# Ledger of designs, part 42: VHH binders against o29008

Target 1, 271 residues: o29008
Amino acid sequence: MDREEIKVAVLRMEGTNCEDETVKAFRSLGVEAEAVHIKQFYSDMIRFEEQRSVFDYQCLVFPGGFSAGDYIRAGAIFSARVKSVLRKDIEEFIKMGYPILGICNGFQVLVELGALPGFDEDKPLAEKPEMALAMNDSSRFECRPTLLKKESEKCIFVKNLKKDVVMFPVAHAEGKVVFPSGKEDEYLERLTSNDQIVFRYVDEKGDYAGYPWNPNGSFYNIAGICNATHTVFGLMPHPERAFFGYQVGRREGYGDGYCIFRSVVDYLEKL
Below, E stands for the ipSAE of ESMFold2; O stands for the ipSAE of OpenDDE; V2 stands for 0.75 times the mean of E and O plus 0.25 times the DockQ between their complexes.

## First folded at step 22 (VHH; framework vhh_3k1k_2)

Design u3 (at its last look DockQ between E and O 0.79; V2 from the best seeds 0.00; counts 0 for: pae E 7.9 > 2)
Fold by ESMFold2, look of step 22:
Structure u3 (fold): chain B 271 residues (1-271), chain A 121 residues (1-121)
Amino acid sequence: as target 1 above (271 residues)
Amino acid sequence: QVQLVESGGALVQPGGSLRLSCAASGFTFSYYTMRWYRQAPGKEREWVAGISGSGDRTYYEDSVKGRFTISRDDARNTVYLQMNSLKPEDTAVYYCAKRKWTPSGTYTDYWGQGTQVTVSS
């Protein structure tokens, strides 16, 4: 499709605060993007002219960032609301092949929906969550740059990526990827076999390392994963905060996060 | 618990063909990538081919691509290696392998006993 036909919804609710960075990133690439309150998709209390359909869009983003102090509770409320009122629409959206991006707390939303790890193409939303994002091993809010090695060739969000290792910042207290006890072998094999591990935390030499390089203690250094169709992607680092060069201490140009958003646009132009 | 049993190795003439089988048990076969390796006398074990759990992705080492075909039969828990246009340098013990990931994210492999393939020179 033409780039000017592409429209991106960046979901918001009370307590979200990072949707503007994501909207700006997509708009700078020449696509229509807007922050959409989740009530606009379902609420009887929304005026007709403000109502939206999920299917008005070709990409959904569950943004990073919630208000300080209550970000865990706000994320859980957001996840519960999305599950209760948008689950069917999101299932169909995924089946249509449209991309969904979950950043930080948005990754948690995708986990709670059963969209990630997303092993089953025919049932893209599992009945119950199959993984968790747990409290960081440090017991601290981790706010720092991280280095991420690209591990997937098939994930649509990394097709435009020109570097082996990228830098995105993290800002979270609960970012530790955890799989069900006793299932780690099975899950790693299924994820690696279908190219679903997208980013892993590394040190400056590109080697997998513990804290502080793996800032949360995630199993297998996993920073981000995608589903079986490679179109639903969740990650803890914030590519929207590394999109423009000025966000990462450069005079001009782009940061490494540019390629994530560029890849979505490239994918949709071919769809 | 995990058991891998290779069979089908034989002595063959150059240019000949063989089909190796690996019967697997003790794990959910359809979830796992299965791999073939080989080890010639005095050499290190080397990867030959792999097939994803779903069977829709196959991978080959460059020297065997176009000559070898990996396949799987999930109903019989068996992985196969069809070897065509065999050369003396294909002489080796062939192993099938199942990977086991540790909680730390490293791995070990379970190996079968191997089956000897000898291509006369």
Scores: ipSAE 0.014, ipTM 0.489, lowest interface PAE 7.9, mean pLDDT 87
Fold by OpenDDE, look of step 22:
Structure u3 (fold): chain B 271 residues (1-271), chain A 121 residues (1-121)
Amino acid sequence: as target 1 above (271 residues)
Amino acid sequence: QVQLVESGGALVQPGGSLRLSCAASGFTFSYYTMRWYRQAPGKEREWVAGISGSGDRTYYEDSVKGRFTISRDDARNTVYLQMNSLKPEDTAVYYCAKRKWTPSGTYTDYWGQGTQVTVSS
């Protein structure tokens, strides 16, 4: 489709207020983007001009930036509301090939929705969560720059990312990727077999390392994964906070996060 | 318990063909990437080929590209290695492997007993 036809929804609910950076990022790429409260999708008490449909958009984003300590609660509540009113629409949205991005708390939401790891192409949302983002091993809020190694060649969100290692900041207390007990090996093999691991934490040498390079203690240093169709992507670090050069200490140009959003636009232009 | 049993090894002439099989049990076969390795006398064991759980992705060592084909039959829990245009340097014990990962990102491999492939005139 034409770039001018592309519209992105950055989903919000009560208590969320960090969607502006994501909206700005997409708008800077020449596509339409707006923050949309989830009530706009289902409430009959809002004005007609404020009502929205999931299918008004070609990309959905679950943003991060929730207050410390509110991640799990917010993610769970958000997920529950989405499941109650938008489950079928989101499933169809995914089946249509439209991309969904989850950042930090948004990654948590996608996990709670059963969208990730999303092994079943025919059932984009599992009945129950099949993985978790648990409390950091440090048992504290982690706020720092992280280095991520690109792992996936199929994920649409990293298609035009040429750098092997990128820098995205993290800000979370519950970002530890954990798989069902006793099934870690199975899940890892499934993810790798289908190229679903998108980013892994690395140190300054590009090597896989523990804390603090792995700030949350994630299994296999996983920072982000996508579903089986590679169109739903969740990550704990914040690419939207590394989109513009000024966000990463550069006066001009773009940060490493630019490629994430540009990849979405490029994908949609070809869709 | 994970079990891998290789078969099909034989003595063949240069330019000949051979198909190896590896029967797997003790795990959900279709979920896992399977690998072939080989070890020549006096040399370290080296990776030869790999196939993803879905079978959609195959990988080969440079020295065997175009000559070897890895495939799998999930219904039979078997991975195969079709070896064509065999060379004397392909002489080795061939092993099938399943990888076991740890949370830290390290791994160990399950191995079969191996099957002897000898290429000689």
Scores: ipSAE 0.023, ipTM 0.321, lowest interface PAE 6.5, mean pLDDT 91
ESMFold2 (binder alone), look of step 22: mean pLDDT 81; pTM 0.806

Design u4 (at its last look DockQ between E and O 0.65; V2 from the best seeds 0.00; counts 0 for: pae O 5.9 > 2)
Fold by ESMFold2, look of step 22:
Structure u4 (fold): chain B 271 residues (1-271), chain A 121 residues (1-121)
Amino acid sequence: as target 1 above (271 residues)
Amino acid sequence: QVQLVESGGALVQPGGSLRLSCAASGFTFSYYTMRWYRQAPGKEREWVAGISGEGGRTSYEDSVKGRFTISRDDARNTVYLQMNSLKPEDTAVYYCAKRKWEPSGTYTDYWGQGTQVTVSS
C-alpha cells in the first residue's frame, strides 16, 4: 500500500503512557498515527466524529507503562477491556496480516489476550494465556539500558535492523518471561523452530548473561517474541525511547529503535 | 524417557532407493524438529536433513538435495527419510535425532541406535 494510506492506532486508556513517543515515532516516518482511547472503538457515548473502527488502521500498538503504583491493577483492567470488547476484531486484524506491537505493559496485554506466544496461525488468539510476565527476580522496578541480540530473520519488526545488537531502555517491575512449569523445553523448541524469538538480553560482548544484563531474570534471556505469522510482536524494552538520537545521548540522527518502526512501515508498503 | 528407533537400513545397489523410518516416543513429537544424521566409518557424524514441527519445513545438506526427502507422520510419531539415486558415498549408519533445550541456552541431542545403509555393487 501507499504510505499515505497507512494509519497506526496507538491504543490508550486511563493510566497508559508512552503514547506520545510512539505516535511521534510513526509520524516522523510519514505515516498517519494517533492515540486512540479504546472506548472510541465500541462506546455509544463517544461523539460520532470521535468513533473509530479497528479496521480503519493497518497497525495497532499497545503502548508501554503505567505508573509503578498502578502497574498490575491498571494493566489488568486494560487487558480485560481489550478482551471483552476488541477480541474478535483483533483476531480478524491478525488474520488479515496486519502488524500488532506490544511494548512493555503492551506485551503483557498481548499475552493476556492469548496473542503471544501465538503458536497457531489458524487460531491466533488462545483461549487462555500461555505464558506470563512475572515479577522481576530483584523484586524491584528496573530502569536501565539493555543490550538486545536480534534472533529472528522472519519477524517483520526487525527486517530493517542492520545491527546484530541494539540498545533499548527498560522500565518495569514485571518483565520476567516465564512459561508453564515443565514445558520450557517444548516452548523453546516451538519458538525457535518457527523463528519466534526476536530479541534476547546480552552483555557488552554479545554473550547471554544474567543480572544486570538480563534485568528481570527472563527465561532464556528472552526480551521479545513474535507470533507464528511473525506479525504480532511483544517486547519489554522500549524502542520508542530509543528512536531519536537525542533520546540516547546523540546530538543528531536516530537511535536503534528507529529500525523497529521503519520495518513496520516498509512491511505495510509491500502488503 | 525419550526413545528413537531407526529402521529400514539395507544393502542397496548404486542408483537404488531406500526408505528409512524413525519411531519416536517420550515427548510431544508434533512440536519437535526431527533430524537425520549419518556417520561413515572413520568420519564424524554429519547432518543430512531436518523437518520442523508445526509446519513441516524441510532442509537438506547440499550433497543429498534433490535425492533425499524427509517427511513425518505425526499420528504415528514417525519421521522418514526417502533416499533415491543412492551413491557409494551415502554408505553410513543413519541416525535420527531430537534436541533437548537446556535453560542455559545450550542443547543436547538424543540419538537412536542407528540403521546401516550400504551402497555397493
Scores: ipSAE 0.444, ipTM 0.779, lowest interface PAE 2.8, mean pLDDT 89
Fold by OpenDDE, look of step 22:
Structure u4 (fold): chain B 271 residues (1-271), chain A 121 residues (1-121)
Amino acid sequence: as target 1 above (271 residues)
Amino acid sequence: QVQLVESGGALVQPGGSLRLSCAASGFTFSYYTMRWYRQAPGKEREWVAGISGEGGRTSYEDSVKGRFTISRDDARNTVYLQMNSLKPEDTAVYYCAKRKWEPSGTYTDYWGQGTQVTVSS
């Protein structure tokens, strides 16, 4: 696909207001991107010119930070609405190989949708959530830069990422990756066997460490995972806030988040 | 307790074929990737092939691609290694392995006793 033909939808709903950075990131790469309200996909009250279809796009993004401190509730509500009106479309979208990105709250949405960990390629959305993003072990809102080690070679979102450790900021109260009780080892084995762990929290030496390097207490220091087809990716840290150099204290150039978005574009160009 | 028992090793001529089996017990077999390794005399143990649990995705080292096939029967808790077009350099003790991942990022492999494969004219 030609880059000029690529269009990205950053999904939003009532109360969301943090989609602009993601839109800007994609546009800077020469692709079309827009914030799209969920109502534009199903509401009869929307003007024809404003109506959208999931299939108008080649990438969907569930952005982060769209809830004013109520991340879990917002994510759950968002997920419920999406599931009720777009389930089949999203499933088909995933089956077509089109990428979906979930950042922070968006990761929560993907989990609630049953898209992650997404072990079943034939059923991209599980009937029930199979994992959770729970309250941080600190029981507080965590807001700080984090260091993430790249773990996956198959996830399309990190294909262009050559750097071993990247810096993305976190901003969340419920970012702790948890698996079903008693199934942690099995889930870990499934994820690792299919190269679905994408990022893990590390310290300044690149070693796996606990708090504060693991800000939320995630199992196995997991910061982000992808589904079995490696085209749906959720992470708690914010690559869109580390896209431009100026966002990370650089005068020029790009931050580590650049590679996430560029990888999507490159993937779509080859699709 | 995890137990792995390899079988099927034999003496074969170059160009011959052999099928190895590994019977597993002590864990939910279908959930876990199973791996084959081999160790030639005087050499380090090397990975040969792997097959995932869910979906049965396979991978091979370059030297055996196109010649070896890893498969599994979850109903029998068994993983297989079909070896075709065998070469003298394939001579080794072959081991079946299950990996246990640790939260620290490290892992421990469980091994069987191994089975001897000898390729010689």
Scores: ipSAE 0.029, ipTM 0.350, lowest interface PAE 5.9, mean pLDDT 91
ESMFold2 (binder alone), look of step 22: mean pLDDT 84; pTM 0.834

Design u5 (at its last look DockQ between E and O 0.76; V2 from the best seeds 0.00; counts 0 for: pae E 4.4 > 2)
Fold by ESMFold2, look of step 22:
Structure u5 (fold): chain B 271 residues (1-271), chain A 121 residues (1-121)
Amino acid sequence: as target 1 above (271 residues)
Amino acid sequence: QVQLVESGGALVQPGGSLRLSCAASGFTFSYYTMRWYRQAPGKEREWVAGISGSGGRTKYEDSVKGRFTISRDDARNTVYLQMNSLKPEDTAVYYCAKRKWEPSGTYTDYWGQGTQVTVSS
């Protein structure tokens, strides 16, 4: 499609009133993007001109950025609301091949919806969550840069990523990727076989390493995964906080997060 | 218990063909990539071919590309290796393998007993 036809919804709930780096990132690429309160999709109390349909958009983002003090409570409320009012619409959105990005809390939402790990192309939302994001092994809120090795060739969000290792910051207390006990062998096999592991935490040499390089203790150093169609992507690090150079200590230009958003735009232009 | 039973190995002339089979049990076969390896006398075991759980992705070692074809029948829990244009260098014991991922993310493999393929010069 033409770039002028592309619209991105960055979903939000009450309790925040901030500009979102994700909206700015997409707008800087020439794409129409807006923060959309989830009530705009379902509430009769919203003025008609402010009402929205999920299908008005070609990309959905479940953002990160909740404050550390309300991380767990806000994320749980957000996830429950999305499951309650948007589940069917999201299922159809995925089937139409449109991308969904979940960052930090948004990754948790995708897990709770059953959209990730997303093994079944024909049934993109599992009836029950098939993985979890657990408390960090440190028992601390981790706020630090992380180095991430690109592991997927098929994920649409990394098609334009030319570097093998990128830097995105993390800010979370519950970022530990965990699979069901006794299913780790099966899950690694299925994810690896279908190119669904997108990023893994590494050290400065590009080697898989423990804390602090794996900041939460995620199984297999997984920082981000995508579904079976490679169009639904969840990660704990924040690419939107590494989009512009000034966010990562450069005077000008872009950070490594640029290519995540550029890849979405390029994918949609080819649809 | 994971069990893998290879069969179909034989003595063949150069240029000949063989089809190897591996019957699998003790795991959800359709979820797993199945792999063929071979080991010639005095050599390390080497990877030959692999096929994904869905059957949509196959991969081959360079020396066998175009000559060997891996396939699977999930209804029969069986993986196959069709070997054409056989060369004396293909002489080896052939094993099918199922990967065992450890909780750490490292792995070992389950192996069958193997089946002997001998290509006479």
Scores: ipSAE 0.290, ipTM 0.691, lowest interface PAE 4.4, mean pLDDT 88
Fold by OpenDDE, look of step 22:
Structure u5 (fold): chain B 271 residues (1-271), chain A 121 residues (1-121)
Amino acid sequence: as target 1 above (271 residues)
Amino acid sequence: QVQLVESGGALVQPGGSLRLSCAASGFTFSYYTMRWYRQAPGKEREWVAGISGSGGRTKYEDSVKGRFTISRDDARNTVYLQMNSLKPEDTAVYYCAKRKWEPSGTYTDYWGQGTQVTVSS
């Protein structure tokens, strides 16, 4: 696909207002991107010119920052609405190989939708959530830069990432990756076997460490995972806030988040 | 309870071939990466090969690359190690392993009783 033909939807709903950075990131790469309200996909009250279809796009993004301090509620509500009106479309979207990105609250949405860990390629959305993003072990809102080690070679979102450790900021109260009780070992083996762990929290030496390097207490220091087809990716840290150099204290150039978005574009160009 | 039972070990001449089997039980076999290890007399146990749960990924230690092949039959809950072009230095007790991961990122391996492979003229 030609880059000029690529269009990205950054999904939003009532109360969401942090989609602009993601839109800007994609546009800077020469692809079309827009913030799309969920109502534009199903509401009869929307003017024809404002109506949208999931299939108008080649990438969907569930952004972070839905609401100040109420991430779980916002994610759950968002997920419920999406599931009720777009379930089949999203499933088909995934089956077509089109990428979906979930950042922070968006990761929560993907989990609630049953898209992650997404072990079943034939059923991209599980009937019920199969994992959770729970309250941080600190029981507080964590807001700080984090260091992430790249773990996956198959995830399309990190194909252009050559750097071993990247810096993305976190901003969340419920970012702890939790698997079903008693199945942690099984889930880890499945994820590892299919190269679905994408990022893990590390310290300044690149070693796996606990708090504060693991800000939320995630199992196995997991910061992000993808589904079995490696085209749906959720992470708690914010690559869109580390896209431009100026966002990370650089005068020029790009931050580590650049590679996430560029990888999407490159993937779509080859699709 | 996790159980691993290795078999197929024998005395073979250099250049010979041998196929080891490991029968697994007590867990959902198809979900887990399986590994082969070996321990020669007076040496530490060393990793030999691994195969992912899906069977899509295999890894080998350098000394056995091109000679050994790890495979699995999920329907039979069995992992195999085909050993070709055997050398005297391959002489060891071979073990099958399943890894149990902990939330901290540490792990414990389950082992079988092992099977003796002896390569000698």
Scores: ipSAE 0.053, ipTM 0.528, lowest interface PAE 2.5, mean pLDDT 92
ESMFold2 (binder alone), look of step 22: mean pLDDT 84; pTM 0.839

Design u6 (at its last look DockQ between E and O 0.01; V2 from the best seeds 0.00; counts 0 for: pae E 21.0 > 2, placed apart)
Fold by OpenDDE, look of step 22:
Structure u6 (fold): chain B 271 residues (1-271), chain A 123 residues (1-123)
Amino acid sequence: as target 1 above (271 residues)
Amino acid sequence: QVQLVESGGALVQPGGSLRLSCAASGFTFSYYTMRWYRQAPGKEREWVAGISGSGDRTSYEDSVKGRFTISRDDARNTVYLQMNSLKPEDTAVYYCAKRKWELPSGETYTDYWGQGTQVTVSS
């Protein structure tokens, strides 16, 4: 499809206001993008002209930073609401091959929705979460730049990423990727065999390392994964905060996050 | 303990066919991708083929595409390599492999290996 026909929805809920960077990123690429409150998808109290459908869009984004509250599980409330009203639509959306991006809290939402690790192509949303983003090993809010090594060649979000290592900032308290106890080897095997590990934390030498290079203590240094169809992608670091050059201390140009968004657009143009 | 036992290797003429088997034990077989490797004399071990846990995805080295077929029988915990149109350059010890993750430092993702089975293609 033509780039001008592409529409992206950055999903939000009450009290959220951090979706602007993601919207701006997409708009800068020449596609339409807007922040959409989840109520716009289901509430009859919304004016007709403000009502939305999941299928009005070709990409959905669960942004970071929308959980301003001290919730025990930052993505749980959002995911519960989405699941209750949009489960079938999102499943169909995924089956159609349309991309979904989850950043930080959005990654948490995707996990709670059962979209990640998303091993079953026929059931894009698992009945129950199959992994977790747990409290950081430091038990602290981690806020710092991170270095990520690109791991996947199939994930559509990194198709245009040529750099081996990129820099995205993290800002979270619950970003530790954990798999079910006793199933770590199984999950790792499944993820790697299907090229679903997208980013892993590395140090300045590009080597896999622990804290602070792995800021949250994630299993296998996983920073981001995609589902089996490689069209749903969750990551804890914030590519939208590394999209423009000025965000990363450059006068001009783009940051490493640019390629994430551009890859989505390119994918959709060919879809 | 993970065990892999390869069998089926033999001496065959060029153009011939051979089916290798790998009996697996010590892990939930259906959960894991299985792979075949081969090592020719004086050469490094090279990947030949892989099959996903579900069996729905297969991949092959370019040199064996169209000639080799990897399959699996989860009921028998066995992975197979059907080799057709064999060439002298296919001569090698063939190994079955399962991935393993080793902790902690350096994060090595390596393979469990069998003893291998000798395949010789010669006139």
Scores: ipSAE 0.005, ipTM 0.264, lowest interface PAE 11.7, mean pLDDT 90
Fold by ESMFold2, look of step 22:
Structure u6 (fold): chain B 271 residues (1-271), chain A 123 residues (1-123)
Amino acid sequence: as target 1 above (271 residues)
Amino acid sequence: QVQLVESGGALVQPGGSLRLSCAASGFTFSYYTMRWYRQAPGKEREWVAGISGSGDRTSYEDSVKGRFTISRDDARNTVYLQMNSLKPEDTAVYYCAKRKWELPSGETYTDYWGQGTQVTVSS
């Protein structure tokens, strides 16, 4: 499709605060992007000019940025609202091949929705969550740079990523990837066999390491995964905070997060 | 830069009505809880009313419940306070406020205020 036809919705609700960076990132690439309150998709109490359809867009982003002190309340409300009012629309959206990105708390939303790990491309939303993002092993809010090794060749979000290791910051209290007890090896095999592990935490030598390099204790150092069609991607680090060079201490140009957003645009132009 | 501009304050007789407005800019208005506070002479600033970012939850100080209504217009980035059945004890400078989230660390502030608008209910 032509770039001028691409529209990105960055979903918001009370307590989200990273939507501006994400909107700015996409707009700098020449596509339409806007922050869209979840009620704009379903509430008849929304004024006509503010009403939206999920299908007006070709990419959905679930941003992060809830306050850690209000995380349980705000994040739980956001996840529950998405499940109750958008589940069917999101299922169809995924089947149409349109990308969905979940950043930090947005990754949690995709997990709660059953979209990730997303093993079955014919049934893209599991009836019950198949993984969780649990409290960090430190029991603390972790706010730090992280180094991430690219593990997927098929994930559309990393197609333009030309480095093996990238740096994105994290800021979360519940970022630990866990799978159902007793099914960890099964899930790892399924994810690996279909190229669904996208990023893993590494140290400065590129080796898989524990805390603080794996800041939350995630199983297998998983920082981000995609679904079976490689079009729904969730990660705990914030690529939108590493998009412009000035966000990462450069005078000009871009940070490592640029290629995540460029990859979406490139994918949609070929769709 | 966050800006909040209150307006609509006036002199009103007891039992009267008044609508305050707060025009907001410099942030994604629809995602943030907006609050009204007031400060009477010689008293501390007190919370009056709040409305969630979605607009589906409102809350009020007990002394204004049933008389004041908070609302928002996201298309115009404006929050309102409709004040009915005004009493002399409602006399105060009214402030619109937006909470400051410096980090997702759980620290919450009501750090952004407007200049305030004077409401006077006399005799």
Scores: ipSAE 0.000, ipTM 0.104, lowest interface PAE 21.0, mean pLDDT 83
ESMFold2 (binder alone), look of step 22: mean pLDDT 80; pTM 0.799

